# Miniprotein binders against q9h3h3, part 21

Target 1, 235 residues: q9h3h3
Amino acid sequence: EDGFTAEHLAAEAMAADMDPWLVFDARTTPATELDAWLAKYPPSQVTRYGDPGSPNSEPVGWIAVYGQGYSPNSGDVQGLQAAWEALQTSGRPITPGTLRQLAITHHVLSGKWLMHLAPGFKLDHAWAGIARAVVEGQLQVAKVSPRAKEGGRQVICVYTDDFTDRLGVLEADSAIRAAGIKCLLTYKPDVYTYLGIYRANRWHLCPTLYESRFQLGGSARGSRVLDRANNVELT

## First folded at step 3 (miniprotein)

Design J2
Fold by ESMFold2-Fast, scan of step 3:
Structure J2 (fold): chain B 235 residues (1-235), chain A 103 residues (1-103)
Amino acid sequence: as target 1 above (235 residues)
Amino acid sequence: GSERLREEVEMLIEWAKILVEEAVRLAKKGDVEEAIKVLEEAAELFREAAELAEKAGDPELAIEALKLAAEVLRKIAELLEKQGKPEEAKKALEEAAEILEKE
């Protein structure tokens, strides 16, 4: 297989979701065990396919922390995709509002704040902060990619239950900032991922719904959050 | 074929541009040290985008990303000079020149 084709990359993404995950599950594991788990599995050292000298001998698709109240709900993804094909056939306009309505109808409401960091201390420190916020109940669930064999940035995903709940999305951003994260964040509804909305899509849709930039105001720490679909500042 | 990978490259470029815009705002309000840090991250993203574009078989997109990285390095050098760090500024300019001469 050609490692640089779109087909190969799609297969790699699918394989990551299907390969084993390293999970700290706060629903069944005491919070006191978290620091030892983070020390054992720093994301900059955990390798995608298992290597000598790494913490893992077997492939790892994702490193995840589940909050105590975490209850996964993907919604009706198959119904969403069928409705999407029908929408395209109908000739109706395809807009952020139309996608939002499809997502609501099929209960595909989850989304995630994304941050991309180079392997190293900064990544491990950021992940530790996010993981603690999840275990302490300020965030619901998060995951981070393992280190790829060729290097490159790793991604931290921090999920929220409902991308249409702007207050909930902003509350998650606030918790990320409170954990000491200062890098750029972008928010992508899972519906965009399922329907293949990327930067150069044929419908000219913005590939992310929100963006968050760290800002200082006196002694206060916070962020500026923009609704990219409507070009409106939320904070 | 490679359209998906190209879209990922364009997303990295977009994120880097957002960071550049933020760094410009930080510099204007006098947060020069923080602006340099943000620009350094933007330069890394542009270089990563260039590497990914090469893997996608798109040398024109790779060159575009490298040119953007060089512009960011020149801005870093300008800010470092204002901070009284001429040797660090020189290194940033040398990196920018190396990238541009590669074309």
Scores: ipSAE 0.000, ipTM 0.170, lowest interface PAE 17.6, mean pLDDT 80

Design J2a
Fold by ESMFold2-Fast, scan of step 3:
Structure J2a (fold): chain B 235 residues (1-235), chain A 103 residues (1-103)
Amino acid sequence: as target 1 above (235 residues)
Amino acid sequence: GSERLREEVEMLIEWAKILVEEAVRLAKKGDVEEAIRVLELAAFLFRLAARLAEEAGDPELAIEALKLAAEVLRKIAELLEKQGKPEEAKKALEEAAEILEKE
């Protein structure tokens, strides 16, 4: 079994050439090509490791759409890591406020809305809506996982450039809702990911900053957004 | 539990891969300094993924993430050499070698 596991991990390691990302890049590709691309690569049919019966014969790590203005925000990630290690050894309290300050100081500001959907028409429809919002400029960048061997839910990640810009985070939520998505959304800043903060972390921090639930009854916003850290409703 | 942590590690690796692709495009456009910054972020994310994989009890996944980090550092060194920064390139190669020796 070690040999089999090692082969799968080696396939992941051959990322750029052997395990490509399926990318629609609106910076270099006309928007008119999007619908054909979405029809060719529905995420419910694209398989993680390739299959003769799927759109891909080769492994696919992610299916992504880059907006016309998309450029990764390069922060001082090395400085962030050094400051985090210093903070941990200092014995000072590790709180959401402290992490926010480290992220601001080192300009590591990106974050993402996460949603999990079962493979099928609803996932493909949701992804198509998100992809169109990215190409139209309402969102910056998004990606969706391919179908795993064992099945299970797939994840759509919708990125924003600054998790401290609450208005920008909420605008992304609105665009996601406009795409027809009605499931639970959670927002995680990339600084939490970079520093290893997840559900069962030893600092007992909530791993997500915001939670969005679809609002029944037709409010103009279409969702209720909760600030998880402060336990305050924003909408 | 460990299964959820492993999923988070896989998401980190997959995000780092998108950054590598973006950096390659930036380098081809002549934006070499920005490409290096994006690759530095990708290398950091692969190293973080390796650390979390170790915590999840998956040393094989950790080794694969470290291999990806080392390859990114080699690419950074190539770009730094082309920019006339051989001492910085040498440091990046030393970091890559150190990562592979831990393996």
Scores: ipSAE 0.000, ipTM 0.116, lowest interface PAE 20.7, mean pLDDT 78

Design J2b
Fold by ESMFold2-Fast, scan of step 3:
Structure J2b (fold): chain B 235 residues (1-235), chain A 103 residues (1-103)
Amino acid sequence: as target 1 above (235 residues)
Amino acid sequence: GSERLREEVEMLIEWAKILVEEAVRLAKKGDVELAIEVLEWAAKLFRMAAELAEKAGDPELAIEALKLAAEVLRKIAELLEKQGKPEEAKKALEEAAEILEKE
């Protein structure tokens, strides 16, 4: 009924993961082919469920670019899920610290910088910049959502290996800024995604672990990064 | 030449043209800094198209793509001058001249 419930968002994410992905894999494809691939599959034109008028006739869950050094490790997601169910029934407080411990125990450490953009040239331009940074080695992996049937914003996700590694998270932010991105960025650990923690969640947790805002005439990084869990400025 | 490569060249040129149109719109709205960034992407796509056209055995298409890249660089220089960045504008003009001299 409510398209914005945590359960509905989790179901949509799972469906997207199960549908085919359009992937530029720099581990097996020459970097010189990237610009042609980006021109063929601009995210503002690729439709979620396929359309004869779009580049795709079949459903597409995500459009992704894998860097040369990309080695996926999602950890023990099954163990994480079992521990999460136990935690919910235990009566223990559900806090950022508790989730961090669960993630560490089960090696579910990846996370992502998120940016939400309307379908159009700004989205396609931002994605092209991110994709080039991935292929050139400044970022490890990224994906962007296809265009939804009813429209609305699309999301670009830029992944890091370990959300607990603040330096790695900040290095990714710097690379995103160096690619020309100036919009608001929010960082979410994948453990939050696997457990259905979104903007509105039952546990009243901030779904954003870090926030990055572009700084006009500011730092060498071009941004100010805030740790939302501890309310501490990192830059 | 490869028919597949020619199709990819045409796709790159069309995408670059769309970016140029969006950059012009941005400049008219006063978002000159973003317009320059979008034009820089368009210039890179035109140069990539030229390289692929050469590999496809189509030197005329390659020359056309290079001419489009040079035109975009001249527009970038114009906008950079308006932003008070004459040194960067000069570099863009020098790059455009170099491209045209090569063919």
Scores: ipSAE 0.000, ipTM 0.088, lowest interface PAE 24.8, mean pLDDT 80
Fold by OpenDDE base, second read of step 4:
Structure J2b (fold): chain B 235 residues (1-235), chain A 103 residues (1-103)
Amino acid sequence: as target 1 above (235 residues)
Amino acid sequence: GSERLREEVEMLIEWAKILVEEAVRLAKKGDVELAIEVLEWAAKLFRMAAELAEKAGDPELAIEALKLAAEVLRKIAELLEKQGKPEEAKKALEEAAEILEKE
């Protein structure tokens, strides 16, 4: 996967963050309206640019669900970026530990479980399960990408407040599994996105901290979680 | 556990020292705004190092880290004064004094 592809996907994600979002906010909207909202805006049918015959007439960057306990906190992203530039110019080795300390210092601690699904019933069903888990308070916030013109995979992002809290990251994996999700999950801190650390970066940093694989009949969690940095199973 | 915390403190102090050197380089190049932002980060790292040193049971290392944080804040104040921001410079000096009063 060429570095150009990762930068292009990042630029596309940033452009999507600037477009209008379709949001279900459980803080202001009764939970009883969720099923009607999910039926109105199935992510496999919502189009990025509001194509004719889509549920949306206007461009949509993301479809999101906010839980009752959701509080947006991005931390000091500007200070994080300035500090990252200074580190790059110093010529010192940059490690996963360096990025962790940068994130802590600037309070940029958010991270997300990612799943990639083809457009269709399986995506819409997965999204409905996640959206319910958010509204029920098992998860804080989730978003899904709208359907692209090229018909590529859509991504569901399920956020956690702190990527350094292993327990919170594992609890979110458990809630996603309880919602009936059986696909591969990868966990990525948002700090890696803000710093432009994608696959095949010049520092050889792996942007994926954790990998979750569904397991039939074994663990109480229904998954195996691998720490990719240490190559250690956490479950 | 305490030995691992001490290693983490030493790494934080070392990184903060590099940031101070880079900020001095940036300021010499005329990028005073970025130099201040980098110094603010260095001060945060020194404070974090002090807090971790206290948790590690090393009060001498905590005091060293706090002194380094106060020195960085004084450098921030000098740069803010050069930018024509005397009120912000005064706040940085007050913060440096508060850190030293905890010693």
Scores: ipSAE 0.029, ipTM 0.427, lowest interface PAE 4.1, mean pLDDT 85

Design J2c
Fold by ESMFold2-Fast, scan of step 3:
Structure J2c (fold): chain B 235 residues (1-235), chain A 103 residues (1-103)
Amino acid sequence: as target 1 above (235 residues)
Amino acid sequence: GSERLREEVEMLIEWAKILVEEAVRLAKKGDVERAIYVLEIAAELFRYAALLAERAGDPELAIEALKLAAEVLRKIAELLEKQGKPEEAKKALEEAAEILEKE
């Protein structure tokens, strides 16, 4: 509902995407070099706009690890945005299913598990675990935000190719848990991000599709996954 | 239950039915992969409608939505069989049977 806040968040996201990224690309770089790269670029120390005392002197938008099989496919984002504008003026219901159809029609299918952590050892340790899982092939691709000037929480994003593939989304959650991650995870389709749909939106859509909570000894997978939109436990 | 929830359920059911018609058209054009994806959305919308119908205190409407979801899963199975994917088709049929047992 707060259009100003949504516009600000969209502008920040665009700036980060446009600025240079620090990338470990397992498609072209041997896995043996990962540990040295992680030591050189711990996300708690990499600064968003560069600092002589940090690992980077220039701006960094994201720190990313690409898996050996990673093949980026963002779909037709421009077509998606045009169709979204048309939908808003059409008078048709704006529902999770209508938005899902728009995403499929324009091949904007990627989604991501998000975890928010304070700068520090736990963030760096979590990122290292995720990065190793990506390089070892249990996850496809991941990125983490650099440290903001204000020292707010940083976000780790673990991507899946198709948010409509529930099994694939759940497999990614299992791999994240197997990497030693115990914090709350939320899953968001990228279609919501591209359209600027956040938790407070006028259509009352839930951009968070799934939620994962760590459960010690309570389940075979180590977590409980909830379908947030339908309020149904999947595990 | 809320009358507003019931209206939302009816809107979701009607929209999902439109998606089923669109999927049939896509399949006739030979775009079977996209037809299956659209049918999967329709099935999910029917299941979401059933959940909201339960919350609205309308079990008969919830049962109607679940039956429609099961029908869509059977259509998905038919398309998967035509593509030579009998194991995936069997899984869709098992999911349809599971949905009906939950009612």
Scores: ipSAE 0.000, ipTM 0.118, lowest interface PAE 19.7, mean pLDDT 81

Design J3
Fold by ESMFold2-Fast, scan of step 3:
Structure J3 (fold): chain B 235 residues (1-235), chain A 103 residues (1-103)
Amino acid sequence: as target 1 above (235 residues)
Amino acid sequence: GSEELREYVERLIELAKELVEFAVKLAKKGDVEEAIKVLEEAAELFREAAELAEKAGDPELAIEALKLAAEVLRKIAELLEKQGKPEEAKKALEEAAEILEKE
């Protein structure tokens, strides 16, 4: 009914990655400039393809904040993609374990907590909280999508450097909750994104490893975390 | 534990205060409908902070959060009145009064 396929989603993602990004880089920019930058580029108003009436007249693929200690390491993505193609033609079973091993072998370890919010104040405020946590050192790096011409929900991505490090993934969740975020969060390793594996795929793989729901309680970390792969509550 | 919950409550109160500040800026720009929505969210956060503060064994923090929630509801009523919605404004004022009387 919407007519979109996994190929269309992959093409859109690639276009966004290739288009210019609006970046607050805490490695080279004083933290005192963050509030002015956030006011200039609220994600609900930054348009994907530019508009003279918006903060940007040129296309913007992503709005990002880099922490002071951020050191990008995408691993060997080309090697990963070649190995994935070889695996598909080999006839070997394609399982979460097989993909995890490919990711480890090629050092494609990054992953992200995702939150989807409608354009508006809630999105802009959530992004501001995340951006401040990144600049203050509680999170490493984050990005948010600009507003699409047709509307629809926007996504905030909060990255961790190693999806196999469960403690690190949970620590990022805690930092997001400490920043006041209460919406549903899902965690996805970048290996699935680089390989174009989305929710509806022919191998029936679940690209979401963890799910975090805000929950109140005396000993709560502000959230209940579910391990989607093993169907186990980590709480 | 209790200390972690108290720290979380303090962060919720800070977040809600930032929402109030943002809503005031929106109202000054003439975006009153969005300002009211933001203030409603701030009021919810202050009320949630109050419940959590009580669970953390900090009744003074809970009272402070409730007072802030009531102030936000009064501001919502003020904006609704300016928009010509007196019945909705009255409901917001009644909600603010109930919060202060029950706590």
Scores: ipSAE 0.000, ipTM 0.100, lowest interface PAE 21.7, mean pLDDT 81

Design J3a
Fold by ESMFold2-Fast, scan of step 3:
Structure J3a (fold): chain B 235 residues (1-235), chain A 103 residues (1-103)
Amino acid sequence: as target 1 above (235 residues)
Amino acid sequence: GSEELREYVERLIELAKELVEFAVKLAKKGDVEEAIRVLELAAFLFRLAARLAEEAGDPELAIEALKLAAEVLRKIAELLEKQGKPEEAKKALEEAAEILEKE
């Protein structure tokens, strides 16, 4: 049931975006302060709604690290929406290629690698590795969710500027792997979020564009990346 | 049909959520006036989604969309207070309260 359950989770995610963020901004903060900041705010201990016994007494929506070159751009989302409505009305096939074309036309190009981990040392260690890669310039920006009251899985999001730039997407994957990450990664272009592409969508589209699996005894890249839309190995 | 309308509502909610993410990024880099404009658009889309969800026969989805709209309006009020516009902030908070009652 995608309706109510999906919207319930969406409401929680939106509240997180609107609540205060804990941000390490490499554009204004010396890199030498990162290790102390990571020790002060481990994501397994930062509570979503605040707790005097945790690092935060007030609500925290996201814990984020901005790279020195970070410059956000969401493109023309309104133009994208109008074009999407026109496409659906036209009766033309809705395919990954058509969505890619709409995203390019309206400059809605950002996307993110997603990883879901249980609260604990593994999450904190993974986040520290990602944060260091961002501050050192191998990645551009990343965020991680705080611990929910119920203690469910937390998500790390690692953003890239342009999902159509396969090399850039693969370079981000390589940087994530170089940081010691071995779990499953999936890549979702933000255009899919804008257009409501989810697991049970009526167009039978894959809700993620790429999938990355760690390769034991692996290649120099350390992973195998699959193009989900075309079912083609990219590595 | 009502199923097609419900799916459209879900797409509107996703679009509005992305606009909130964009607005938060704008506010964090100091583009507060632009952030408020984007948040106002997001609030509009959540309210539109709520009306269409009611038409689709999904009152629970409508309530969730209204709650999201109210949260956005509270965020608009915070940014307006930061800009030294307390009367406009008060109006946004009143609008948020009214949405949960009947809008």
Scores: ipSAE 0.000, ipTM 0.164, lowest interface PAE 16.4, mean pLDDT 80

Design J3b
Fold by ESMFold2-Fast, scan of step 3:
Structure J3b (fold): chain B 235 residues (1-235), chain A 103 residues (1-103)
Amino acid sequence: as target 1 above (235 residues)
Amino acid sequence: GSEELREYVERLIELAKELVEFAVKLAKKGDVELAIEVLEWAAKLFRMAAELAEKAGDPELAIEALKLAAEVLRKIAELLEKQGKPEEAKKALEEAAEILEKE
């Protein structure tokens, strides 16, 4: 069921955010230590709730890499949520434009490219490529989910500072493709996540702002990027 | 506690409340077994919210979350009783009582 699944995923995401993270922080750690760190904590082996047979005995919510220039700013999420409640009670139409304006007003501008991969070599290889791009300065910050006890696909999230900065979003896509990633990528502004807007929502909003598909052959960029909100091809 | 942690707790409580509403709708449609499973999950989320609220230094929010967990467990007991499972219903009521006594 769409509604139930969306709520379940939201709860899991919040729990993961609050549990401890395994972080390679390039602001304080030499880049030369990255390969050893990646070998120690491959995401296909790191377990969500800890296991004596895995690299971690304690729960891990996320495995993350912070770039040298990374400066976190989630904005005024409480103000955003209060304004969202006021909007819902006002009877005013709820549209992508209204949410964009709320996000700008409350400085909740970050967003992320998402890719979902099964546990195994391809996931670990993709994450290593992304992590190196972050440490080398082509991306700002990224994280990957640990292995769930029940199995299933894991997610790599590659963040940009401002979802309204189209060039920045496209530059991140290019860096992801340059790292060897060929799977489908979808871009979601964090404002949708904070407000609990997922695939199935009563306002019929599409939480995916951009979609990137790998294009083999003649494309110098390596991908086609589509603006899903406006139904316009950007590349 | 941090404002960010308190905000996550409040979001978690709202999510759990939405699950309770979904479970009530399922029970009315006759999907009682699934309704009980959804309510059990909601109770776990309320208990997790209480633990995080305590860590955030908000005992009032923690108590509110525990009271909501106890209410959900009593609702589970009602549904189990209607399904002819009085021993499981009794266990759910005992869990609800334990939560309230500890807070």
Scores: ipSAE 0.000, ipTM 0.109, lowest interface PAE 21.5, mean pLDDT 81

Design J3c
Fold by ESMFold2-Fast, scan of step 3:
Structure J3c (fold): chain B 235 residues (1-235), chain A 103 residues (1-103)
Amino acid sequence: as target 1 above (235 residues)
Amino acid sequence: GSEELREYVERLIELAKELVEFAVKLAKKGDVERAIYVLEIAAELFRYAALLAERAGDPELAIEALKLAAEVLRKIAELLEKQGKPEEAKKALEEAAEILEKE
């Protein structure tokens, strides 16, 4: 059911954000320690709620890598949420442009490229590539979900500072591709996440702003990036 | 089928229980506001689990899920009282009592 799925996803996201994270912080940890950390905590083996047979005995919400220049700025999320409630009660149109303005006003500008992969060597290899790109300064910050109890795909999130900075979003895509990632990528502003707007929402908003598809054949290094809102190819 | 729905209900109850555990940890750290938020989600999931259990033809499972929802609402009331919101706490207790009367 539509409402059930949204509530279930919101509950899982909240729990994950509140549980302990396994973090490689390049601001305080030498880059030379990354390979050992990646070997110790492969995302396909780290369990969401802990298991004596896994790398973790305690719950883990996220596995994250912070870049040397990473400066977290979530903006005014409380102000954003209050303005969102006011917008809903005002009768004003709820459009991508209106949400963009709320996000700018409250400085909730971050966004992320998402990739979904099944647990296994491909996921672990993709995460290692992303993590190295973060530590080397080509990306700012990334996280990957641990393995769920019942299985299913895991998600890698690669963040950018400002979803309105198209060049920055495209540069992140290029860095992801340079890291060897070939799967479909979708880009979502965090404002949609904070407001609980998922794919099937009552406002018929598309929370995905961009899609990136790898060019098949191996002769090209580039990808095709589509602006989902305008249905225009950017690369 | 009803067997698949029953498995779904069991997974929902497990997720909600995990959220309750995390909310308790948040409250112990002093993050009462976030703890209440997580508990509200857990209570909603337990109520939904009860509705689905009833549809699956498992009234005993539905009753257990409702009891868990009522327990979570009592925890919410305790935390609201700690925040100096006795009227909201009273409302949560009334909601818990109403749920138990339905069984």
Scores: ipSAE 0.000, ipTM 0.190, lowest interface PAE 14.2, mean pLDDT 82
Fold by OpenDDE base, second read of step 4:
Structure J3c (fold): chain B 235 residues (1-235), chain A 103 residues (1-103)
Amino acid sequence: as target 1 above (235 residues)
Amino acid sequence: GSEELREYVERLIELAKELVEFAVKLAKKGDVERAIYVLEIAAELFRYAALLAERAGDPELAIEALKLAAEVLRKIAELLEKQGKPEEAKKALEEAAEILEKE
């Protein structure tokens, strides 16, 4: 996948963040309404721009579910960006460790498990499983991209509060697997997105910290999680 | 140093130009909504490039990036008008004017 594709996808994610979201907020909406909401707004049918005959008449950037414990905290993204610029100008070596320290210093610690699925029943079923896990408190927050006109894969993002908390990242993987998800998962810190660090960047930084592969009959977690930076299995 | 930041800004400008070209291709295919979306990102990248150019001590590069941002916003406005969104088009034009007034 050409570097252009990764930048295009990042661009597509940023402008989707600016459009209206379809949100189920478990803090204000009874859990009993989730099934009706999922039936009303299946992500395979919700269109990015509110096409005629879609469940949405207006543009939708994301479909999201907020758990009871969800608290939006983006940290100091502006301070992070300024520090990143200063680091680039310093000529100091840029490593994954450097980015981790920047993220900690500026409290930009959010990260997400990503799964890419074709539009259809499997996507809607996967999303329903994730949404239930969020409402039940096994996950804090998740979002899914709406259907694009040209088709293509939709992405489900399942967030964790701290990409540096390896246990929290692994617990989220376990919850996703318990929800019946069997596809490949990749974990990406948001700090890489905020700094414009995509695939094939000039620093040779891998924006994917972890990969989770489903394993039949394996460990209690039902997955193998690989640390991509160290090429070490964590499970 | 400042030269490395300038080179980074130049790369951001080139990336944003590539996004504009992609958006134009989308618009030509009739995907006006995606075109607007990609253009909004390009405009933001140009604004970011301008901010970085100022920090690099290159005000000429900053002005170039702001002019490019304003041009993208005008293109967004044209596409919004074609979509029957005149109020959003007006906001994009107002934003383009505000960028140019800061020059």
Scores: ipSAE 0.007, ipTM 0.233, lowest interface PAE 9.5, mean pLDDT 84

Design K1
Fold by ESMFold2-Fast, scan of step 3:
Structure K1 (fold): chain B 235 residues (1-235), chain A 83 residues (1-83)
Amino acid sequence: as target 1 above (235 residues)
Amino acid sequence: SKTIRVYVTEETSPEEVAERIVEALKEGAEKVFLIAYGPEAVERAEEAIRIVEEELGRKVKVESIEVREEDGKVKVIITISLE
C-alpha cells in the first residue's frame, strides 16, 4: 500500500499480536470440534476491528490453529534486538549471513511459509485445508489474518521451528501442497520480522529465503522450490 | 481495447490478475501489458501467467520485458500474448 513504511508495518504487526486471537488449540480441544470452529470463524468474514455484521463484535488480531505437539519457543528476542542495534552502530556490513548468525546465537530460529489470498471462498477453503493438516499432525501451527477494513488481501502463515533446517522447511511445503494449496508460497525467517526487515529495506536484503511454486499441468503433484539466496532449484 | 494494462503490486492476487487477463483475451485483446512494481509483483505476474495457461490450455508468449525505475521504484512491463 502507498504510505506504509517499515515502521508502520511493524506497528500494525505488533497491534495484531497484542489484540485477542481466535485459537483452535488441538493440545486441549478434540479434533472433532474443528469443522464447527472453521464454519463459525471463516477468515473472509472475521473482521480486524469487529463489526455487528461479522462473527466478531470485538477486535481480532489473528485466527490460529495450534497442533497437538506445538511448543512455542521465540528464543531470546530481546538479546537479538540488542545485538542488532550494536551491529548497526558498529559500521560492519549487514548481510544475510550476519543475520543468520545473530538468529542462531539468540535461538530465534522459527520461520514461516506465507500465502496471500483475496477474501472469499478460496481463502476460506485454503485455511480449512491448512487447519486440518495442523490438527492431523502434518504441520505444527498456522495463523491467518482477519479481514482488514480496507478489504485488502489476507495472509496465511504456516510456521516451522527452525529456518536453518532445510529438510524441515521442505517437509512443511510438501504438507501444504498435500492439503490442496496451489498458490505461490514464500518462506521468511522470523528473525527478519523481529528486526523489521521487509521487502523495501535500507540494507537491500531479500527477506524471502525460499519460494514454492505449484507444478501446473493437470495431474502433476508437488511443487518447485527455489532457494532465493543461491538461485538454485531444490525440488 | 485490443490491448490492456494490468497493474500488479505485492498486494495483488495472482488469481485476480489471471481473471482479468483471461477476460481481456476472450474479448479479443491482442496483447496485455502487465505492469509490476518490484520483485514480488513480478512473481505474482508470473504466477498469474501460469494460471492463465492452465485455464485456457494454451501457452502464453512473453513478447518483451522492460525494466524501468520511476520515483525510486522498480517498474517491470511484461508484454504477453497467446501462442
Scores: ipSAE 0.000, ipTM 0.078, lowest interface PAE 24.2, mean pLDDT 78

